# Ledger of designs, part 28: VHH binders against q96p44r230to412

Target 1, 183 residues: q96p44r230to412
Amino acid sequence: GFDILLGLDVNKKVKKRIQLSPKKIKGYEVTSKVDLSELTSNVFPEGLPPSYVFVSTQRFKVKKIWDLWRILTIDGRPQIAVTLNGVDKILLFTTTSVINGSQVVTFANPQVKTLFDEGWHQIRLLVTEQDVTLYIDDQQIENKPLHPVLGILINGQTQIGKYSGKEETVQFDVQKLRIYCDP
Below, E stands for the ipSAE of ESMFold2; O stands for the ipSAE of OpenDDE; V2 stands for 0.75 times the mean of E and O plus 0.25 times the DockQ between their complexes.

## First folded at step 19 (VHH; framework vhh_lunsekimig_d3)

Design j3 (at its last read DockQ between E and O 0.94; V2 from the best seeds 0.90)
Fold by ESMFold2, last read:
Structure j3 (fold): chain B 183 residues (1-183), chain A 123 residues (1-123)
Amino acid sequence: as target 1 above (183 residues)
Amino acid sequence: EVQLVESGGGVVQPGGSLRLSCAASGFTFSSYSLYWYRQAAGIERELIAAIYSSGHTYYVDSVKGRFTISRDNSENTMYLQMNSLRAEDTGLYYCARKEYKYVPGTYETYDVWGQGTLVTVSS
């Protein structure tokens, strides 16, 4: 697997910590003053297979639309993104597609709204060649089909915690952001 | 209002140098990746260099080793140092800030462009 927090040097860039247990601090308080970006080739040197699992644990108060994680092309376009839409309280997943280069899948099940209660939540996305399945706090929420995908290009940036379509950093708390390539 | 203004273009002989500037306003400059594009007569704009928010840079092969992109976040300005200029470098040079917005099923682009600065390489 890939630890995205490690790959983006979050422990060096983010000094504010969240106390999570008496003996261990695992959380980071990300402020708008940091830039959590890195070349995708440095984080995912072999790219991503068409099947993988994304796992994150976060807490946030932001009410706007922001990307928890995204992989951009060399010219700044989304290839993969996990987007939290605080306006409608839904989750979007963006990936590549043979149709028009990309596709955006919407998870709008009412249970998705629990992500926006300002508490800690785990998101898990199980991505296969044919579909994507959303789990929130270990509960399966929704499964959505995918059009055939293309492999990602690794010559741009991987980022976390950015307003969607923009590059300002979202203020949020995070303790886990990982990719598992072998489900 | 987000604005980008290019300057520094002009006429130069082959082998010469120019330094282009892109002055930015209306956004948090240091947070953004910025891009130089070039448009020769009769063709589409092409990306030639990028300076990412992370500080990493990208160059297309045709300019690699001759052009250097840089930025000064205290002055909200991006630069393109162009050395060893060739006739094929002639064109309008644009800086860009990328933006997009999700719509059902896809995204739409809302990039910000400057007006361009003309570079002419001729004897």
Scores: ipSAE 0.840, ipTM 0.920, lowest interface PAE 0.6, mean pLDDT 92
Fold by OpenDDE, last read:
Structure j3 (fold): chain B 183 residues (1-183), chain A 123 residues (1-123)
Amino acid sequence: as target 1 above (183 residues)
Amino acid sequence: EVQLVESGGGVVQPGGSLRLSCAASGFTFSSYSLYWYRQAAGIERELIAAIYSSGHTYYVDSVKGRFTISRDNSENTMYLQMNSLRAEDTGLYYCARKEYKYVPGTYETYDVWGQGTLVTVSS
């Protein structure tokens, strides 16, 4: 698996910590002044497998559309992204597609809006070659089919906490951001 | 309004050098990755260099070792130092900021481009 926060050196880039105790860090308070970007090759040197689990624990107040996590091409196009749409209170999952290059899956189940209550929530996306399943706080929300995917190119950037389509950083809090392989 | 304005183009002999500038305005410059493209006559526009927000850079093979992309965040300006210029480097050079928006089922691109600056390498 991959610790994305570690891969992006969040511990070095983000000064504000959410403390559980003097010796234990619960998470990071990411401000708009921080840029959490890294070459994908430095984070995922072998790319991503066809099947994986994305897990994040975050809270946020932003009411716009932003990418919690995204992997971009060299020319700044999203290959993979987990997008939180604070306007419609839905979640988007972007991945590659053999058919037309990209596909965006929309999770608009009413339960998805819980992510936007400004509390801590866990997002889990089980991605397989056939489908993607969204879990929120260990509850299965929806399963959506996927078109066959292509391997990602790793010569672009991986970013977290960015406004969708832009590169300004969203203010948000994060405890965990991980990829688990071989689910 | 987001704007990019290229400058520094001109006519040079093979082996010569030019330094292009891209002056940016209307957005938080330091937050963004920026890109240099070029378009030769009759050829599709191509990405030649990028400077990412992380500080890393990208170069297309044909310009590696000859071109250097850099930025000055205090001046909101990106640069392209072009050395050892070749005839095949002739073209319109554009700086770009990439942008996209999600739409149902996919995303659309909304890149910001400058007007371009002409680089002519000729003996």
Scores: ipSAE 0.931, ipTM 0.960, lowest interface PAE 0.5, mean pLDDT 96
ESMFold2, look of step 19: ipSAE 0.830; ipTM 0.918
ESMFold2 (binder alone), look of step 19: mean pLDDT 80; pTM 0.774
OpenDDE, look of step 19: ipSAE 0.918; ipTM 0.955
ESMFold2, look of step 20: ipSAE 0.830; ipTM 0.916
ESMFold2 (binder alone), look of step 20: mean pLDDT 80; pTM 0.773
OpenDDE, look of step 20: ipSAE 0.920; ipTM 0.955
ESMFold2, fold request of step 22: ipSAE 0.838, 0.815, 0.837; ipTM 0.923, 0.906, 0.919
ESMFold2 (binder alone), fold request of step 22: mean pLDDT 80, 80, 80; pTM 0.781, 0.783, 0.772
OpenDDE, fold request of step 22: ipSAE 0.929, 0.928, 0.928; ipTM 0.960, 0.960, 0.959
ESMFold2, last read: ipSAE 0.839, 0.812; ipTM 0.921, 0.904
ESMFold2 (binder alone), last read: mean pLDDT 80, 81, 80; pTM 0.777, 0.783, 0.779
OpenDDE, last read: ipSAE 0.930, 0.930; ipTM 0.960, 0.960

## First folded at step 20 (VHH; framework vhh_lunsekimig_d3)

Design k1 (at its last fold request DockQ between E and O 0.93; V2 from the best seeds 0.89)
Fold by ESMFold2, look of step 21:
Structure k1 (fold): chain B 183 residues (1-183), chain A 123 residues (1-123)
Amino acid sequence: as target 1 above (183 residues)
Amino acid sequence: EVQLVESGGGVVQPGGSLRLSCAASGFTFSSYSLYWYRQAAGIERELIAAIYSSGHTYYVDSVKGRFTISRDNSENTMYLQMNSLRAEDTGLYYCARKEYKYVPGTYETYDIWGQGTLVTVSS
């Protein structure tokens, strides 16, 4: 697997920690002043297979639309993204597609609204060649079909914590951001 | 209001140099990746260089080693140093900030462009 927090050097870039005890550091408080971006080739040098698992643990107060994680093309277009839509309280998943280059899948089950209660939540997206399944706090929420995907280009940037379609950093707390490539 | 204003274009002989500037306003400049495009008459705009928010740079093969993109976040300005200019470098040069929004099933682009600055490479 890939630890995205390590790949983006979050421990060097984020000074504020969320500590549960004097001897443990549990997570990072990301401020809007930090840029969590890195070349995709430095994080995912072999790209990603069509099947993988994305796992994150975060809390946030953001009410707008933002990308928890995204992989951009050379010219700044989303190839993969996990998007939290605070306006409608839904989750979007973006990936590549043989049809029109990209596809955006919407998870609008009412249980998705739980992500927006300002508490800690685990998101897990199980991405296969045929579908994507959303789990929140280990509960399966919704499964959506995918059109066949294309491999990603690794010559742009990978980013976390950005307003969607924009590059300002959202303020949020994060404990885990990982990819597992053996589903 | 987000604005980008290019300057520094002009007429130069083959082998010469120019330095283009892109002055930005209305957004948090240091947060954004910025791009130089060029457009010859009758041709679509083409990406030539990018400077990412991380500080990493990208160049298309036709300008590598001749052009250098840079930024000064304290002045909200991006630059393109163009050396060893060739006739095929003639065109309008635009700076851009990329933007998109999700719509059902896909995304739509709302890129922000400057007005362009003309570079003419001729004797």
Scores: ipSAE 0.832, ipTM 0.918, lowest interface PAE 0.6, mean pLDDT 91
Fold by OpenDDE, fold request of step 22:
Structure k1 (fold): chain B 183 residues (1-183), chain A 123 residues (1-123)
Amino acid sequence: as target 1 above (183 residues)
Amino acid sequence: EVQLVESGGGVVQPGGSLRLSCAASGFTFSSYSLYWYRQAAGIERELIAAIYSSGHTYYVDSVKGRFTISRDNSENTMYLQMNSLRAEDTGLYYCARKEYKYVPGTYETYDIWGQGTLVTVSS
């Protein structure tokens, strides 16, 4: 698996810590002044497998559309993204597509709005070659089919906490951001 | 309003050098990755260099070792130092910032371009 927070050196870039104890850090308070970006090749040197699990634990007060996690092409286009739409209180999953290069899956189940209550929540996306399944706080929410995907190119950037379509950083809190390769 | 303005183009002999500038306004310059493109006559526009928000850079193979992309965040300006210029480097050079917007089922791209600056390499 891949610890995305580690790969992006969040511990070095983010100064504000959420303390569990005097010696233990629970998470990070990401401010708009921080840029959490890295070359994808430095985070995922072999790219991503066809099947994987994305896991994040975060809280936020954002009422706009932002990408919690995204892998961009060399020219700044999303290949993979987990997007939180604070306007409609839905979650979007972007991945590649052999049909037209990209596909965006919308999770608009009423339960998805739980993510936007400003509390800590865990997002899990089980991605396979056939479908993607959204879990929130260990509860299965929705399963959506996927078109066949292409392998990602790793010569662009990986970013977390960015407004969608832009590169300004969103203010949010994060405890965990990880990819598991054995779903 | 977001704006990019290129300058520094001109006529130069093979082996010569030019320095292009891209002046940016209307957005938080330091937060963004920026790109240099060029378009030769009869050829599609191509990405030649990028400077990412992370500080890393990209160069297309044909310009590696000859071109250097850089930025001055205090001046909101991106640069392209072009050395050892060749005839095939002739073209209109653009700086760009990339955007996209999610729509049902996919996303749409919105590129911000300058007007371009012409580079002519000829004997």
Scores: ipSAE 0.929, ipTM 0.960, lowest interface PAE 0.5, mean pLDDT 96
ESMFold2, look of step 20: ipSAE 0.827; ipTM 0.920
ESMFold2 (binder alone), look of step 20: mean pLDDT 80; pTM 0.774
OpenDDE, look of step 20: ipSAE 0.918; ipTM 0.954
ESMFold2 (binder alone), look of step 21: mean pLDDT 80; pTM 0.780
OpenDDE, look of step 21: ipSAE 0.922; ipTM 0.957
ESMFold2, fold request of step 22: ipSAE 0.828, 0.828, 0.828; ipTM 0.912, 0.917, 0.916
ESMFold2 (binder alone), fold request of step 22: mean pLDDT 80, 80, 80; pTM 0.773, 0.779, 0.779
OpenDDE, fold request of step 22: ipSAE 0.928, 0.928; ipTM 0.960, 0.959

Design k2 (at its last look DockQ between E and O 0.90; V2 from the best seeds 0.88)
Fold by ESMFold2, look of step 20:
Structure k2 (fold): chain B 183 residues (1-183), chain A 123 residues (1-123)
Amino acid sequence: as target 1 above (183 residues)
Amino acid sequence: EVQLVESGGGVVQPGGSLRLSCAASGFTFSSYSLYWYRQAAGIERELIAAIYSSGHTYYVDSVKGRFTISRDNSENTMYLQMNSLRAEDTGLYYCARKEYKYVPGTYETYDLWGQGTLVTVSS
């Protein structure tokens, strides 16, 4: 798999750590002054396979709509995104589509609102060629169908922690951001 | 009020040079990727170069090696240095800031554009 925190060099860009014990660093406190962006080709040089698992562990107080993770085209459009909508307290997943170039899946099950309680939560998205399944804190929440996808282009940027559709950095804490290609 | 203003266009001979500027206001300039597009008569605007928030740059093949995009975050200004200009470079040059919003099922674009600055390459 891929460690997105490593790929965006978060350990060098983010100074403040969240410490559980003297010997273990558990996470990073991302401030609004940090830009967590990198060329997608440097993070995912072979792109992404048709099936993969996205896993993140984060805590945040933001009440606006923001992208926890996104992969953009050369001209700044989302190809893949995991979006936390703090206005409606829902999660959006964006991926490519043969129909209109993109598709956005909404996860609005009441259990999704737990993500917005300002505590630590694990998000897991199991993405297959046919559907996407959301797990929160090891509990399966919803499964949604996908239209056929296109492969991603790797010639733009991969970013974490940005307001949706914008490029200002969201203040949040993160322990894990990973892609597993062999679910 | 978010605003982009291009300047520096003009008439030059083939082989000449121009430097375009895009002055920005009303947003956190250093956080944003910025783009140069051009529009020749009778065709759609085309992307020619980008400078990303990370500092990385992108160029289309037709301008690579001749054009250089850069930015000065302290002056909230992006530049396009255009060298070895050709007749086919004639057109209206726009700077852009990209924006989109999620709507049910997809996203919609709300890009910000400047008014454009005209470049004419002619004897």
Scores: ipSAE 0.829, ipTM 0.919, lowest interface PAE 0.7, mean pLDDT 92
Fold by OpenDDE, look of step 20:
Structure k2 (fold): chain B 183 residues (1-183), chain A 123 residues (1-123)
Amino acid sequence: as target 1 above (183 residues)
Amino acid sequence: EVQLVESGGGVVQPGGSLRLSCAASGFTFSSYSLYWYRQAAGIERELIAAIYSSGHTYYVDSVKGRFTISRDNSENTMYLQMNSLRAEDTGLYYCARKEYKYVPGTYETYDLWGQGTLVTVSS
């Protein structure tokens, strides 16, 4: 798999740490002063497989729409994104589509609002060629079908913690952000 | 209000140089990736260079080795140093910031542009 936090050098870029003990770092406190961006080719040199699992552990207080994780084209358009909509308290998953280039799946199950209680939660997205399944804190929430996807282009940017449609960094805390290639 | 103002264009002979500037305002400049586009007469606008917030850069093949994109975050200004200019580099040059918005089932893109600055390479 891929440790996205490692790939983006979060340990070097983020100064604030969340500690479990004086000697053990639990996570990162990301502030608006940090830019967590990297060339996708440096993070995913082979791109992403058709099937993968996205896993994140985070907490946040922001009540706007922001991308926890996104892969952009060279000209700044989303190819893949995990979006948290703090306005409606829903989660969006963006990926490619052979039909019209992009598709956005909406997870609006009432249980999704749990993500917005400002506590630590784990998001898991099981992505296959046919569907995407959202898990929150190890509970299956919803399964949604996907249109056939295209491979991503890796010559753009990979970013985490950005306001949707913008590039200002969101304040949030993160422990884990990984892609597993063997779902 | 986001504003992008290009300058530095002009008439130059082949082999000459120009330095374009893009003065930005109305947003947190240092946070954003920025782009240079150009549009020749009768041709669709094309991306020629990008400077990402991380400092990485991109160049279209036709300008590699000749053009250099840079930025001064303290001045909210992006630059395009153009050397070894060719006739085919003639066009209106734009700086751009990208934006998009999610809508049901997809997203819409909203590119922000200046008025452009004209570069004419002619003998």
Scores: ipSAE 0.915, ipTM 0.952, lowest interface PAE 0.5, mean pLDDT 96
ESMFold2 (binder alone), look of step 20: mean pLDDT 81; pTM 0.780

Design k3 (at its last look DockQ between E and O 0.93; V2 from the best seeds 0.89)
Fold by ESMFold2, look of step 20:
Structure k3 (fold): chain B 183 residues (1-183), chain A 123 residues (1-123)
Amino acid sequence: as target 1 above (183 residues)
Amino acid sequence: EVQLVESGGGVVQPGGSLRLSCAASGFKFSSYSLYWYRQAAGIERELIAAIYSSGHTYYVDSVKGRFTISRDNSENTMYLQMNSLRAEDTGLYYCARKEYKYVPGTYETYDVWGQGTLVTVSS
């Protein structure tokens, strides 16, 4: 795996830490003054693998729609995004598509509402060429089909913690945000 | 209300220079990536340069080395310094702030554009 927080230079950019245990487990308090953005070519110089697992552990109070993680094109359009919709209490996954360039998958199972209780939760998305499966706190929640994907363009930005469609930073706390490749 | 206003266009000879400005209001300017596009007669608007909120810049090959994008966050203004102008640089220059919203299955764009400023490079 690859640690996206380190790839976006979190240790330099986020000064506030959250101590979950005396020394071992630490989190980051991301405030609205922080910009977790980096050129995608610096974070994912070879793009994303054909199959991957996205894992994040976060808590937030935001009730608006925001992107926990996104990869944008040169001109600011989403290619990949994990979106928390606090209005409807659902999760959206955006990826590329041979049909119309992009696709947005909705996870609306009632168990998804658990993410919005202001507590720490782990999100895991298992992405394959054929489908995407959502796990919350180690429980499988939903599996959704995908249309065939395109490779990502790496000439734009990768960002963490932005209001959807906008570039203001969402205030939230994060412990882990990683991509795992298959062996 | 989000607004963008371009200025600084004009008529110049080949090889000349112009500096375009994009004055912004109604949003947190320093948080946003901003873009210059141009539109020549008979073609669609094309991206020519971007300055990201992080400070990284992007240029298309045809302007690289001749144009410089910059921003002054204290004045809420983005600039495009255009040197070594050529006839093919003639067109209407727009600044843009990108925005989108998710809808079922996809997203829709809600970009904010200025009115444009005309650059004419006459031989």
Scores: ipSAE 0.825, ipTM 0.912, lowest interface PAE 0.7, mean pLDDT 91
Fold by OpenDDE, look of step 20:
Formats: C-alpha cells, structure tokens, sequence
Structure k3 (fold): chain B 183 residues (1-183), chain A 123 residues (1-123)
C-alpha cells in the first residue's frame, strides 16, 4: 500500500505533533499554514489500481466543505477525492467516470454525521470497479454503485486537507492516511 | 474579490524575450497553484505552464527550455519569463487560478482569469 502522509512528507512539513505519551507520536496537527501537496507521480508512481481501500484516521472541527484527500489533474480538477461536507454532515467520494469524466458519490446516511462530532474517527472506503463502500469506525455504513472508472493521470498534484475547490489548508488532526491496493 | 491582471506583453522579434507578470489580489496567493494559458488566433486556449503550491512546475513541451514560470509570494505576483520566442508563441496570454464546487453528482468549475496580455512575435 501507500502511506499518503509519508508520500507528502507530512513529518517534515508539519511541526505540531499529537502525542500518545511523551515519547510516542500519535499523529499530526495540521494548521492552515502548512501546504500538504505533492506531485501525484511522487506519491503514486504507478497510479492507483481499479480496486483499493482508502483508510484515514482524523478529527476536525471544520464546518465547511473540504477535501481530506484529493488527486487533481494537471490543470487542477479533481480526479479522486474524499470530501467532508461539514455543512450537511455528509461524505462525498469523487472518482473518474467513463461516462462524463467524473462522478461524485454522496454518502448521506445519518450515521455519517458522527464524523463531525470533533472526535477521532476512521474512514474506510472500499473501492472496486463496481462500487464503493463506506465504513466508519469499522462499521459498514453504505454501499454505492460506481460507473466504470478511468485510470487516473499522475501528472497533477495530490493534496490533503484542502478546502474543496480551493487550495487553502484546513486545520485538522490526522493519524493515518493510507491506500491499500489489495482489498 | 479574486482578481488577476496580466502585463508585459508586446511585440518582439523571433529569438527575443519577454517577461510577463500576473498580479493577484483578493486571495491568499501563496496557497494557490497558478497557471499560464495562451490563445492564438483561431485556436483553443491551451495550458502552457503551471506553478503549483508545492513549488513544482509544469511546462507544455513546446515551451520547455524556453519559458520559466515563477512567483513572488511577497508581491502576490506570478511571472513567465519567455526566451527564444517564436512566431508560434504569438497569442493572448492569460494567468489563471483554478476553482471548483461540488454539485450533486459532479462538480462545476469556477476558474478566475485575467483579461490577458498580448504577445506578438514577428519579424
């Protein structure tokens, strides 16, 4: 798999640490002063497989719409994104589509609102060629169908913690952001 | 209000140089990736260079080695140094900041453009 935090050099870019103990780092406190961006080719040199699992552990207080993780085209368009909508307390998954280039799946299950309680939660998205399944804290929330996807282009940027549609960094805490290639 | 204003265009002979500027206002300049586009007469606007927030850059093949994109965050200004200019570089040059908004099922784009600056390369 891919450690996205490692790929984006979060350990070097983020100064604030969240500690489990005086000697054990638990995660990163990301502030608006940090830019967590990298060329996708440096993070995913072979792109992403058709099926993968996205896993994140984060907490946040943001009440706006922001992309926890996104892969952009060379001209700044979303190819893949995990979006947290703090306004409606829903989660969006964006991926490619052979039909019209992009598709956005909305997870509006009432259980999704738990992500916005400002506590630590794990998001897991099981992505296959046919569907995407959302898990929160190891509980299956919902399964949604996907239109056939296209391979991503890796000549753009990968970013985490950005306001949707913009490039200002969101303040949030993160322990884990990973892609597993074998669901 | 987000605003981009290009300048520096003009008439130059083949082999000459120009330096374009893009003055930005109304947003946190240092946070954003910025783009240079150009549009020749009768041709669709094309991306020619990008400078990403991470500091990485992109160039279309036709300008590689000749054009250099840069930025001064303290001045909220992006630049395009154009050397070894060719007739085919003639066109209206735009700087851009990209933006999008999620809507049900997809997203819409809301890019910000300047008015452009004209570059004419002719003998």
Amino acid sequence: as target 1 above (183 residues)
Amino acid sequence: EVQLVESGGGVVQPGGSLRLSCAASGFKFSSYSLYWYRQAAGIERELIAAIYSSGHTYYVDSVKGRFTISRDNSENTMYLQMNSLRAEDTGLYYCARKEYKYVPGTYETYDVWGQGTLVTVSS
Scores: ipSAE 0.919, ipTM 0.955, lowest interface PAE 0.5, mean pLDDT 96
ESMFold2 (binder alone), look of step 20: mean pLDDT 80; pTM 0.778

Design k4 (at its last look DockQ between E and O 0.91; V2 from the best seeds 0.86)
Fold by OpenDDE, look of step 20:
Structure k4 (fold): chain B 183 residues (1-183), chain A 123 residues (1-123)
Amino acid sequence: as target 1 above (183 residues)
Amino acid sequence: EVQLVESGGGVVQPGGSLRLSCAASGFTFSSYSLYWYRQAAGIERELIAAIYSSGHTYYVDSVKGRFTISRDNSENTMYLQMNSLRAEDTGLYYCARKEYKYIPGTYETYDVWGQGTLVTVSS
């Protein structure tokens, strides 16, 4: 798999740490002063497989729409994104589509609002060629169908913690952000 | 209001140099990736260079080795140093900031452009 936090050098870029003990780092406190961006080719040199699992552990207080994780084209368009909509308390998954280039799946199950209680939660997205399944804190929430996807282009940027459609960094805390290639 | 203003265009002979500037305002300049586009007469606007927030850069093949994109965050200005100019570099040059918004099922784009600055390479 891929450790996205490692790939984006979060340990070097983020100064604030969340500690479990005086000697053990639990996570990162990301502030608006940090830019967590990297060329996708440096993070995913082979791109992403058709099937993968996205896993994140985070907490946040922001009540706007922001991309926890996104892969952009060279000209700044989202190819893949995990979006948290703090306004409606829903989660969006964006990926490629052979039909019109992009597709956005909406997870609006009432249980999704749990993500917005400002506590630590784990998001898991099981992505296959046919569907995407959202898990929150190890509970299956919803399964949604996907249109056939295209491979991503890796010549753009990968970013985490950005306001949707913008490039300002969101304040949030993160422990884990990984892609597993063996769902 | 987000605003981009290009300058520095002009007439130059082949082999000459120009330095374009893009003055930005109305947003946190240092946070954003910025782009240079150009549009020749009768041709669609094309991406020629990008400078990403991370500091990485992109160049279209036709300008590699000749053009250099840079930025001064303290001045909210992006630059395009153009050397060894060719006739085919003639066109209107734009700087751009990208933006999009999610809507049900997809997203819409809302790019910001300047008015452009004209570069004419002619003997």
Scores: ipSAE 0.915, ipTM 0.953, lowest interface PAE 0.5, mean pLDDT 96
Fold by ESMFold2, look of step 20:
Structure k4 (fold): chain B 183 residues (1-183), chain A 123 residues (1-123)
Amino acid sequence: as target 1 above (183 residues)
Amino acid sequence: EVQLVESGGGVVQPGGSLRLSCAASGFTFSSYSLYWYRQAAGIERELIAAIYSSGHTYYVDSVKGRFTISRDNSENTMYLQMNSLRAEDTGLYYCARKEYKYIPGTYETYDVWGQGTLVTVSS
């Protein structure tokens, strides 16, 4: 699997660490002054296949809408994004589409609200050519269909922890943020 | 309020140089990627260069090697140094800050634009 945090140079950019329980699991406190951004070509030089798994473990107090992870076009538009909507307590997944260039899938099952309790939670998104499945803390929550996708453009930026549609950094804690291309 | 103000346009001979400035206010400048666009008469506004928050840059092929985008975060200002100017470079030059919001099924754009500065390249 590929560690997105490491690909964005988290160890150099994030100074504050979090010790998690007796096992000394490493976490990162991302403050609003941090910029976790990198050229997508440096992080995903071959792009992403239409099938992959996204896994993250985070906690946050933010009540606004923010992108946990996003891949932007050269002119700053979302191609892929995992979005936490703290207003409605739902999760959005954005990917490419042959129809209109993009598609945004909404996960609004009441169980999604648990992500917003300020505790540590694992998000897992299993993305296939036909659908996307959301798991929270190892529980399958919802499966949603996808329209056929296009390959991503790698000439823009990949970012972690930004307010939705903006580039200010969200204050949150993260311990894991990974992609697996062989699901 | 987020504002972008371009300056530095003017009339220049072919082969000449100009430096455009984009002064920004109302947001954390260093956090944002910024963009130069141009619009020639009868043509849709086109992206010509970007400087990302990471510091990386992008140029369209028609300006590569002739134009240089840069930023000074202490002055909240982005620049476009334009060298070896050609008649085809004539147009209104805009700086932009990109913004979008998700709506059901897609997203909508709410980009912020400057008012533009005119560059005329003529004999």
Scores: ipSAE 0.771, ipTM 0.893, lowest interface PAE 1.0, mean pLDDT 91
ESMFold2 (binder alone), look of step 20: mean pLDDT 80; pTM 0.781

